# Designs tried in a protein design chat: miniprotein binders against q9bqp7. Part 55

Target 1, 240 residues: q9bqp7
Amino acid sequence: VPQNWFPIFNPERSDKPNASDPSVPLKIPLQRNVIPSVTRVLQQTMTKQQVFLLERWKQRMILELGEDGFKEYTSNVFLQGKRFHEALESILSPQETLKERDENLLKSGYIESVQHILKDVSGVRALESAVQHETLNYIGLLDCVAEYQGKLCVIDWKTSEKPKPFIQSTFDNPLQVVAYMGAMNHDTNYSFQVQCGLIVVAYKDGSPAHPHFMDAELCSQYWTKWLLRLEEYTEKKKNQ

## First folded at step 7 (miniprotein)

Design Ha67
Fold by ESMFold2-Fast, scan of step 7:
Structure Ha67 (fold): chain B 240 residues (1-240), chain A 91 residues (1-91)
Amino acid sequence: as target 1 above (240 residues)
Amino acid sequence: SAEEKFAEIIEELAKVIEEYLKTGDPELLKKIEELFKEALEIAKELGNERLIELAKLALEEFKDAVETGDPDLMREVLYLLERAVREAQEK
């Protein structure tokens, strides 16, 4: 049980939109200070097994590609991920000014991969938007908040290529989603409640993306694990 | 002028990072680190604690992103740099 326990859901909020809610999806800018981000906390508190698996994967890739080849591979993964998220923001945004300058990315394998998922996404309320948990003192930048098959979700878009590019991202993805959810539910910039999560793994070759839906019960289970990771991070910083 | 130099260095840093993402050129990693160090020194000259914190954090997260291959950390670095430019302009 975490020593610094706090509920993921806010009993004073509902999942219904208010008349005062903005007509366009929210895009709160990321405001950084000494407060850690979700990605930072997870990176700094990786388990010994996660560290071992990441190092083993890196060794195999370097043996296959060489050191320079591995760096090129990694930089390309960054580029493709950035462009994929920019394309999704453009597709889901009602504003033309958010359209990608590079229209070719809208026809990528990753975008083809998620087409069947996008058909079930509607009622977009936030895109590339910052969240802050005022009580637990962490921040995050979430990809999307929208209805998936009628349920309001924090949606996280992930890319995957052969060979598997990121060993650790698969295992911590649920923690990332619930961390954003808990922050948003207690962030004064937002007025609604989110109780569900969705992780969408898209493939470069256009193979159908895999959706991993998280209901309220599953989110609560991962929330407890996130609180433990946050506690571990806080303790490490205190000892520094 | 120091505020203008800070914004210019951060904008150049963002451009070099984007070039690194496109090419994977290891020589650009050296330029990126040098630009981070220059930005940090200018932030110290300005005496702006927030800009100092943002520059340090962005460098640390950039290094972690490159080491782990985590694209979410890399995207966060780019947002931190955009934030640092805005903070410098508002001073």
Scores: ipSAE 0.544, ipTM 0.802, lowest interface PAE 1.9, mean pLDDT 82

Design Ha68
Fold by ESMFold2-Fast, scan of step 7:
Structure Ha68 (fold): chain B 240 residues (1-240), chain A 91 residues (1-91)
Amino acid sequence: as target 1 above (240 residues)
Amino acid sequence: SAEEKFAEIIEELAKVIEEYLKTGDPELLKKIEELFKEALEIAKELGNERLIELAKSALMEFKDAVETGDPSLSREVLSLLELAVIEAQEK
């Protein structure tokens, strides 16, 4: 159990839409602060096993591609992921200006991969939006908050091109989602509550994306693990 | 002898992992876990600290993925485990 345990859900908030809610999705800008990001906390508290596996994958790739080739490969994978997120933001935004973005962004295999998921997504409430947990002192930038099959979810879009350990931590994806969820539920910039998560893994060749739904119970379980990682991060920083 | 058995188990593990990545068959997850445990036991018999470390790391990450109850996380972690296992075998 974490020493500084805090609940993931805020009982003062409702998951139901309010008539006074904005007609457009929220997009709170991320502001630089000494407060750590979710990704920094996770990266700085990777298990010895995770660090080992990533280093071995890196060494293998460098042997195959050379140092410059490896940098080019990882850069390309990162850029493909960014383009995918930009395309999804454009597709899910009701704003006309976003729909006028580069047509090439909307025609990738990754976008084809997620079509069957997108048909079940509605009621978008936040896109590429900053969250901050005011009590636990961490920040993040979430991809999307929307209803998936009628459930309000923090949705995290992932691209998969095996192997891809530096672009995504498959082991920590659920922790990332619940960290964003807990922050949003306690962030004064938001008035609603999210209790579910969704991780969507899209494929470059257009193969159907895999959706991983996380119900409230599963989110609560991962929340406890996230609090332990946050505690570990805080302890490491204090001892430096 | 023990080295030959280790190579055979690693080859079988790689094939089962590849099949799991294609099918998502949960029966294959149990087989993969059993093969990892067998590989770890052989690595211990060989007394090779590097192989023991690789096998333990792969098994722990695999178990964590399975415990999430998320097949996609298992599939992605298994890709990393496949790389780690292949790296352990220079033969």
Scores: ipSAE 0.000, ipTM 0.117, lowest interface PAE 15.1, mean pLDDT 73

Design Ha7
Fold by ESMFold2-Fast, scan of step 7:
Structure Ha7 (fold): chain B 240 residues (1-240), chain A 91 residues (1-91)
Amino acid sequence: as target 1 above (240 residues)
Amino acid sequence: SAEEKFAEIIEELAKVIEEYFKTGDPELLKKIEELFKEALEIAKELGNERLIELAKLALMEFKDAVETGDPDLMREVLYLLELAVIEAQEK
């Protein structure tokens, strides 16, 4: 799929705030006519090496923890990630209010990890919001669109348990971010343009999160790689 | 109605998935797969292509989420199940 036929940025859109833009962050529900998601495309197009490494890691963990222990471990990491995203959505929401039972989410090491990043985040425009690329026919659920250090970004929040980062599938995060960006830039539910990305990797022990900022040029480079993965997914689906 | 049965199966499926994440019990994985198969059969009986697609996608993403521990896939699975209930109730 040539990039020149499917550009990541929409020349008819501006990244500047518009007076007609909603004052509350957008939260568009996911498209009801199911088409492939960004995460599905990436999982189904992993390289043979990535699949091999994942299976090897799984086998080693099962040897260490047993089958039941491995399932419990992966389930716990999964729930921690879910709770982290819920806490971030609450923190960045205009009302900044939590259900009383959810207050404990704010005390996690992951939330401590991102405090220094959150100080540089403002102008939130979308939270846990669906995006769909009108012509390339894929969907996604992005975490956040906000200004980071004055630049409008698609922001993706990731958790990492230090000895086992592979469980978070972090290696494809730049592709996720640009896929969401390209979709949003061509989604009629949105009126603005995003040209930058930010991947924030938070740590369970509260160690400072690592921000990975992606400027417009880097986003364009990863967009080309995403288009290749999307094409590979489409070909695999035809043959299966 | 078949629509009511579909919603009941999906609601039970969501509860079993929640229980699996609380306990890590591998027996629940078999029950989850069985509930997905039941939901898919009801969706086929209804002739609703969207419900069929939602159920298939949710099952595939659930399997990937269990294998990888990817929280994005888990959020998508839960959201797809919610969409399926809404679709079944609204036609």
Scores: ipSAE 0.012, ipTM 0.479, lowest interface PAE 8.3, mean pLDDT 79

Design Ha8
Fold by ESMFold2-Fast, scan of step 7:
Structure Ha8 (fold): chain B 240 residues (1-240), chain A 91 residues (1-91)
Amino acid sequence: as target 1 above (240 residues)
Amino acid sequence: SAEEKFAEIIEELAKVIEEYMKTGDPELLKKIEELFKEALEIAKELGNERLIELAKLALMEFKDAVETGDPDLMREVLYLLELAVIEAQEK
């Protein structure tokens, strides 16, 4: 799919604050149930190198922890990720739900890790919100759209445990962010323009999270790569 | 009601998935797949195409999440199940 036929940015949209912006962040439900998600496209189009490294990591972890230990480890990674995203949604929501917040969710090492990032986050416009690219026919569930250091960003929260599982690396994270961005910019449920991305890698031990900021030029470069992955997925799907 | 039964099955499914995420118990994987099948049968009996689609999508994402160890895919599964409960209860 040619990049210039499907641009990441929408020239008819503004990236400035708008009076029509809701006082409560948008949380759009999934618009369609039978079209591919960003995460599925990326998983089904992993490079041979990515597949090899994932399998090597898996085998190494099994050798270290045993099969039951590996299952426990990955299960805990899932649980911690879920709790981390729930806590961030709660923290960034303007809702007066303090009495219903789980105290343990707010005290995790991952939440400590992102404190310095959260201080630079404001103007939240969307949380745990579905995006759909109506022309390219894919969907995604993005974490957050907010201003980071004054720039409107699609923000993706990642957890990393030490030792870090390979699949949690920034390998495809930039593609995930720009796929959400391109979809949102062309989704009729949204009225604003996002031109920047932010990947935040939080650490279990509470050490400071690493922010990976993506400016408009970098987003455009990764958008081209995302379009190639989407094309590869579409071709593979036709042959299944 | 059938809608209440569907919501109960989906809520049980979500709880079993959360338990699997904590324990890594292989027996829970079978239980999760059985609960997905039960949910799909109820959705078909209700004749609600949106519930059928959400349950199928959640199952596909769950299988991918287990295979890859991707917590973002697992988060999407739980979100899709929440949407299915809301859809079943909203009239």
Scores: ipSAE 0.013, ipTM 0.403, lowest interface PAE 7.4, mean pLDDT 78

Design Ha9
Fold by ESMFold2-Fast, scan of step 7:
Structure Ha9 (fold): chain B 240 residues (1-240), chain A 91 residues (1-91)
Amino acid sequence: as target 1 above (240 residues)
Amino acid sequence: SAEEKFAEIIEELAKVIYEYLKTGDPELLKKIEELFKEALEIAKELGNERLIELAKLALMEFKDAVETGDPDLMREVLYLLELAVIEAQEK
């Protein structure tokens, strides 16, 4: 099956806002039990080089921190990531209300890190929202769809500690973004077109976050690579 | 009801996962796996294919997240558990 038969962009959709658009950002829940997810496909189809680099990083961290220290480190990364995404959803949703128990949710180095990026973000159209590709049969959970410097983007928020970035997550970030984009562009729950991506890497110490903008041409290039990973996943699943 | 019992187990599961995120305590991983198995058995008794698949997917992704340290997978796990509670409350 030629990969060019499954385009990332939908010619019947526009990126322009119109009067039928919701006044609040969309937050679509998963509506059917379609498997696989984008993150699972990418995790299950890592290249031998990616697996090698992940194992090397893991062993180096264990040597430095001990096995218990490594577990504490990774669990803390999970917690900080969860809090960071919750804080961003709250900041970008005009109708979000935080309870007293959520005090200090918005007070982190990661949130300070993204302040200069948030100044350029407007026209939020979706937050923490499920996407599904109707014909390619995969799902994703995207962070945000909004205008960045006037361009409608799928925005993916990443956390990184200066000396200890997660090697596993960095290489496939563009694939993750375009997979969400292609799914949203072909998901009947959405009516608009996204042609650009943005990966924002936030830092724990509050240092300015690093934006990685992906234009339509770059997104198309990564889309073909995502289709190869999805095919590889499908073949592996058939052999189980 | 059995749906209420399912929701209670999932809520306890999410609470224990959150405790694991705070502490990194490996002992909690065994408790989490036990709670996933209990949730899956209740879903099977309910005969609800949607809940069965959500519980299976969440368990698989939880194990992969812990093994790889992938925060995106862990975030999906928590989202799937929230979805399972909501669907269990729909009769």
Scores: ipSAE 0.394, ipTM 0.735, lowest interface PAE 2.8, mean pLDDT 82

Design Hg1
Fold by ESMFold2-Fast, scan of step 7:
Structure Hg1 (fold): chain B 240 residues (1-240), chain A 83 residues (1-83)
Amino acid sequence: as target 1 above (240 residues)
Amino acid sequence: GDLEKEIERLVELAELLAMEFEDAVETGDPDLMRELAYLFLLVVIELAKLAEENPDNEELQKLVEEVIRKAAEMYRLFEEKFG
């Protein structure tokens, strides 16, 4: 049970769009400071199980690819994921155009993978936008806030290669989504309420992406786990 | 002591992987099921090494037999859905 429980949802906010809402999605820049990011909190509070799994995954990949091959593989996975997010931001924003032709090459697989998901996405409110929880003191950079099948969601875009790179991302993905959600719901830069999450796993070969929808109840369950991770992080910092 | 802590760590990993595997079965993701079963086997191998180093530890020998049976169950479920 978390010692400092705080609600994920803000009772003073609505998830319904207003006619006066900006047509251009919000994009608040993330500024690095001493306040921890969601990803930093999660990385520094990994369970001993997650640490072991990451080490075993690295050992397996090094055996398959060699030391140099492993480094090249992980670098390419990171670059592809970054460019996929940049391409999606450009596609979903009516005021942005693709700035590099290399992004068009990457979208031949991953973007094709998400086409059926994108058809159900509308009412984009925020893209690549910073969130800060004013009370719990953490920050994050969320991918997207939009309606998916009529429900306002924090949407997190994930890339997957076969074989899957490692297990840790699967365990922490729901925690990232609810952390961003709780921050946005209590961030004065935003005026709306998000109660649902969506994790979209896109495939490099263009196979149909898998959407993992999180309703309000599931988000509340993962929020409790996120609060415990944040508590661990805070305690570790006091002991440094 | 040290042995008991290491066994506890590996058992917790095995339980976590088994739980994630059940979820992967429900969603029908064969690549995830395969990866989770493989990671589970790596945990089994580590427990088996500890059992070999501690042949007089009867509880550890029984634990290894149990996780081997669980690994077999995982691969059986995979074959049933995708074999």
Scores: ipSAE 0.000, ipTM 0.150, lowest interface PAE 14.7, mean pLDDT 75

Design Hg10
Fold by ESMFold2-Fast, scan of step 7:
Structure Hg10 (fold): chain B 240 residues (1-240), chain A 80 residues (1-80)
Amino acid sequence: as target 1 above (240 residues)
Amino acid sequence: SDIEEAKELLKLIEMEVKDAIETGDPDLMRELLYEAELLLIKLEELARKTGDPRVEELLQEARDILRRLEELLREAYEES
């Protein structure tokens, strides 16, 4: 697949606020059929090194916790991540009231971790919203589109128990962000242009979250890598 | 066909839940689980719209799968 046939940015769109832009954040529901999601593409195209590292992590955890302990750990990770995203959607949604907010979710260390990031977030355009790239035939569910320090970003909220001070520590997260960005920029349900990404890694102990800002050039670099992953997925699908 | 759409939604929910458990990456697990919940909402809408007992049966199967996962998560959380 020629890279220049599938640009990440849409030249017909502006990143500036328009009078036609909705005053309430968009929340388009995910409708799936046979087209793959971003997370599915990434999972199905992991490198041999990534597969090895995940298997080593699983074996290490099983060695430390036992089979039942590993299942418990995995279950706890699901719950905490889900609750964190629910809390963020509530905080960023103008429709929520303090009375309706989950007291337990708002008091989590993860929410304390992101406070300094949240104060720089404004102009929310989309929350928990579906994106589809019609031409490249993939879908995704993005966390948030908002201005971070004046720049319109696709924002992805992550939880971690270990420090992630470098973007290289965030695994395939940059690929997810640019895949969502490219899809949204070419999805007729959206009228605006996003050129920047932000990965926010929150910590359970309340330590300050690490923001990983991705400018347009970095997004373009990861977009090229995402296109390769998507091509690999398509080839694997043909051979099954 | 509404029933074929319901069957596909159930299949996607089953795949998302299985992949979430199998993957081991916390970020991917959370994303896949959230997607499964959204698919359940779509199946609930379809059941309400059609009133078809066959669609309702598929909806109950989907709810059972997610309820069993929720029970597992609650048990693990309560025991920690």
Scores: ipSAE 0.000, ipTM 0.273, lowest interface PAE 11.9, mean pLDDT 76

Design Hg11
Fold by ESMFold2-Fast, scan of step 7:
Structure Hg11 (fold): chain B 240 residues (1-240), chain A 80 residues (1-80)
Amino acid sequence: as target 1 above (240 residues)
Amino acid sequence: SDIEEAKELLKLIEMEVKDAIETGDPDLARELLYEAELLLIKLEELARKTGDPRVEELLQEARDILRRLEELLREYLERS
């Protein structure tokens, strides 16, 4: 168990939205600071196994596509992922106009992939919103907080195609979700409690996206692993 | 040797299987399934050529890894 264990859920908070919750989704901007982000902590504390798997994937891709082909492929995947997130924020935000959504034509495959998931998403509470854990001293930017099939979730949207890019982010996606969850549950900018997570993997060819639901028990298990990564990061920085 | 290379590759695949199970990555599991299938083909060729009992042991290990990866992928599809 980590030396500085702290609970993921806040006993002072309710699972249910209350009348003081805003009618529009929260979008708190992420301020760059000396306080580490979730992604920074995870990047600097990768296991040797994670580094090995990432290097194996890179080498395989380079063998198949060549170095220039790999760079082009990776750049295109990154751009498509960014556009996918922008399209989802627009779709889920009541403030966006139809004219703005029309500019996302190139994302039709990924957006088609998630249509059946989106039909089960309602009660959006936050979009592209910053979270900060005041006690554990870390920050993050989450994709979405909404009800999925009646359960309030931190939702993380992911794009995938063969060959699969971003193996490293996939390995740590459950940790990202619970890190955001724990921060939000203890962030004074939010009043509600989230106990579930959802990772949605969308496919470029429009094949149905795969939802990976994380219940409260699974979130608690990943939370312990996140605390260990945060402890490792803190110890590494202290030894400088 | 070819046998030593296959043995080291099998150890790497076993490590990757543990990571796929721990992270819940179906794409990684599918990729590992492909690698295990290629290893199985290579080991079957080596078994026919050499008759080495070490190769037969590695074949059994490779088949066990394939079964575990197929089961993992089935579980993810059912939960999805």
Scores: ipSAE 0.000, ipTM 0.107, lowest interface PAE 16.3, mean pLDDT 74

Design Hg12
Fold by ESMFold2-Fast, scan of step 7:
Structure Hg12 (fold): chain B 240 residues (1-240), chain A 80 residues (1-80)
Amino acid sequence: as target 1 above (240 residues)
Amino acid sequence: SDIEEAKELLKLIEMEVKDAIETGDPDLMRELLYLAELLLIKLEELARKTGDPRVEELLQEARDILRRLEELLEEALRTG
């Protein structure tokens, strides 16, 4: 068990919708500081197997594309992901926040891929919003908090050129989701309780996205793993 | 070589499977299942391209590890 265990859920919060919930989704800006982000913690504490696989993938890609080609490829993947997130934020925002120039962002295979998931998404409470765990001292920028099939979820949108039908194929994405969840549940900028997660893997060719739903029990299991990764990160920094 | 890469990954997975058995950690078991599945895909591609008996041996070892991990995960979830 982690040395500094802390609960993912806040016993003082309700998961019930109430009339005081804002009609406009929250969008707290991320203020970068010395406090580590979720993504930095995860990147700095990858397993030996994850490091080995990523290093080999990188070497193979460089051999195929050259160093400049690899840089261009990775930049393009990043840009496509960014555009996908911008499009989803626009789609899920109230009509009064949409702009005509944003229409171009709505045209992609990735957006076609998630249409069937979006039909089950409602009650959006936060979009591209910062979370901070004051006690555990980490920050993050979550994609979305909304009801999916009637359950309030932290929703993380991922792009992929290759199928990822199983949750095991999403690397540290479950850890990322529960880290955001735990932070939000203890962040004074938010008043609600999130107990479920959803990872949506969208495909470039418009093939139906794969949703990976995480119930409260599964989130609790991944939360313990996140605490161990956070502890490892803290110990590595302490020893430097 | 790809064969040496697969052999090294299989060795790492085998070491981690021992830890998963000792800890009974279902999340570690799921992570190892993911790695074993990636190894299987890689070895199946190599087997089709080369027909090398060494690849067939590694493929069988990878399938055995995957089956064992599935059994361990089922047990961990049942006793949890």
Scores: ipSAE 0.000, ipTM 0.137, lowest interface PAE 16.4, mean pLDDT 76

Design Hg13
Fold by ESMFold2-Fast, scan of step 7:
Structure Hg13 (fold): chain B 240 residues (1-240), chain A 86 residues (1-86)
Amino acid sequence: as target 1 above (240 residues)
Amino acid sequence: SNEELVKQIEELRELAELFIMEARDLAETGDPDLMREYLYLAALIYIEISKLYKEIGDEESAKKAEELAKEYEELAEKLKKAIEQG
């Protein structure tokens, strides 16, 4: 139980479009500052079990691929994820970006994987957009806010190679989503309320992506766990 | 839609089986903390499998998945107590 509880949802907000909302999805730039990001809080508050599982996964991968092979693998995973997010932003944005759309980015196996989910996505309100919780003092960069099957969601796009799941992602993905949700719901740059989350796991081979939908109740449960991680981070920082 | 859900169930079942195999290997090497973690992860996956079976209307398979989840969770809890007493 967190010592300083704060609500995830803002009773002064609605999940329906506000008349002042732009027709173009919001893209607030993330400013680097001393306020911790969601990812930093999560990385610095991993349990001993999470750290051990992550290290065991790394050692197993190094044994299989070699040290140079592991570095190449992780670099490629990072680049593929970056390109996947860039392609999704391009697909979901009605506006032309500064860069011309790369036809090859739109044809990747990951994009093929998410096609059936994209058919159910509409009413995009934010893409690659910064959020800040002014009261709880954390920031983040969320992937997407849009309606999925008629429900407004914070959507987090993940890439996966089926044979080798990233165990760390299994524990922290829901916390990441609700942290962004709570921040957005209390960020003055946004006027709407989000009560649902969606984690989409896309596959390199084009196999259908797996959606993990989080309703308001589940989001509230994970929000309590996020508050505990944030409290742990804050206490750890005070002792440094 | 139903075919997609069946595919999701099979992929989750494969993942759960991998975690169970890891737990069995760890039982041989005597790492009960890590074994407990893998058993707990397998239980969570079977809970998700149960939910997907309910979505396709297969209540019998859903109940079997729930039973498996409970069995692995109970085994993980027994290991936790054994670690604390050992």
Scores: ipSAE 0.000, ipTM 0.125, lowest interface PAE 16.0, mean pLDDT 77

Design Hg14
Fold by ESMFold2-Fast, scan of step 7:
Structure Hg14 (fold): chain B 240 residues (1-240), chain A 86 residues (1-86)
Amino acid sequence: as target 1 above (240 residues)
Amino acid sequence: SNEELVKQIEELRELAELFIMEARDLAETGDPDLAVEYLYLAALIYIEISKLYKEIGDEESAKKAEELAKEYEELAEKLKKAIEQG
């Protein structure tokens, strides 16, 4: 149990739509800050086993591609992921002009992969939006907050070049989702409550994306694990 | 090179077996969430073992490693769903 426990859900907030809710999805810009990001906390607190596996993967890729080839490969993967997120933001945004300008982004295999998931997504409330937990002092940039099959979710879009789910990043993905959720639920820039998460793994070849739904109970369980990672980060920072 | 690859496979196999053992212990002692993480890591290791076997030209061992990766991924998903249901 973390020493400085804080609740993930805010009992003063509702997940129901209100008349006062913005008609367009929120997009709060991420500001440069000394406060750590969710991804930095997770990177700095990986287990010995996670570090070992990632380092071995990097070594093998460098051996096969060379250092320059590895950098090119990772740059291309990053660019594909960025374009995928830009296309999703365009698709889910109510702004007609943005959708018209980005038509070519909509034709990737990743977008085809996610089509059946998008049919179940509605009521978009935030896109590429910054969250900050004022009390726990961390920040993040979430992909999307929307209703999935009638439930308000923090949705995290992932890409994979393999026809199978991308196992390498799965272990920390639930922690990212609940960290964003807890921050948003206690961020004064937002007025609503989110209690569910969704991790969507899209495939380059257009194979149907895999949705990983997280209900409120599962989110609460991962929240405790996230608090432990945040505590470990804070302790390591003091000993740096 | 081939001898080095065989050594790397053996090291990865030992690490995967350790993670599987830890996952079993964690599931039995009331931390099935962490057990799921270790099962996913074991699956990841077997995917890497399969790639190394393909590099050596051992397609049979590569397929067996892929089968183990799928088995542990499915076990992790089954355990994760059981946690979600309560």
Scores: ipSAE 0.000, ipTM 0.130, lowest interface PAE 16.5, mean pLDDT 78

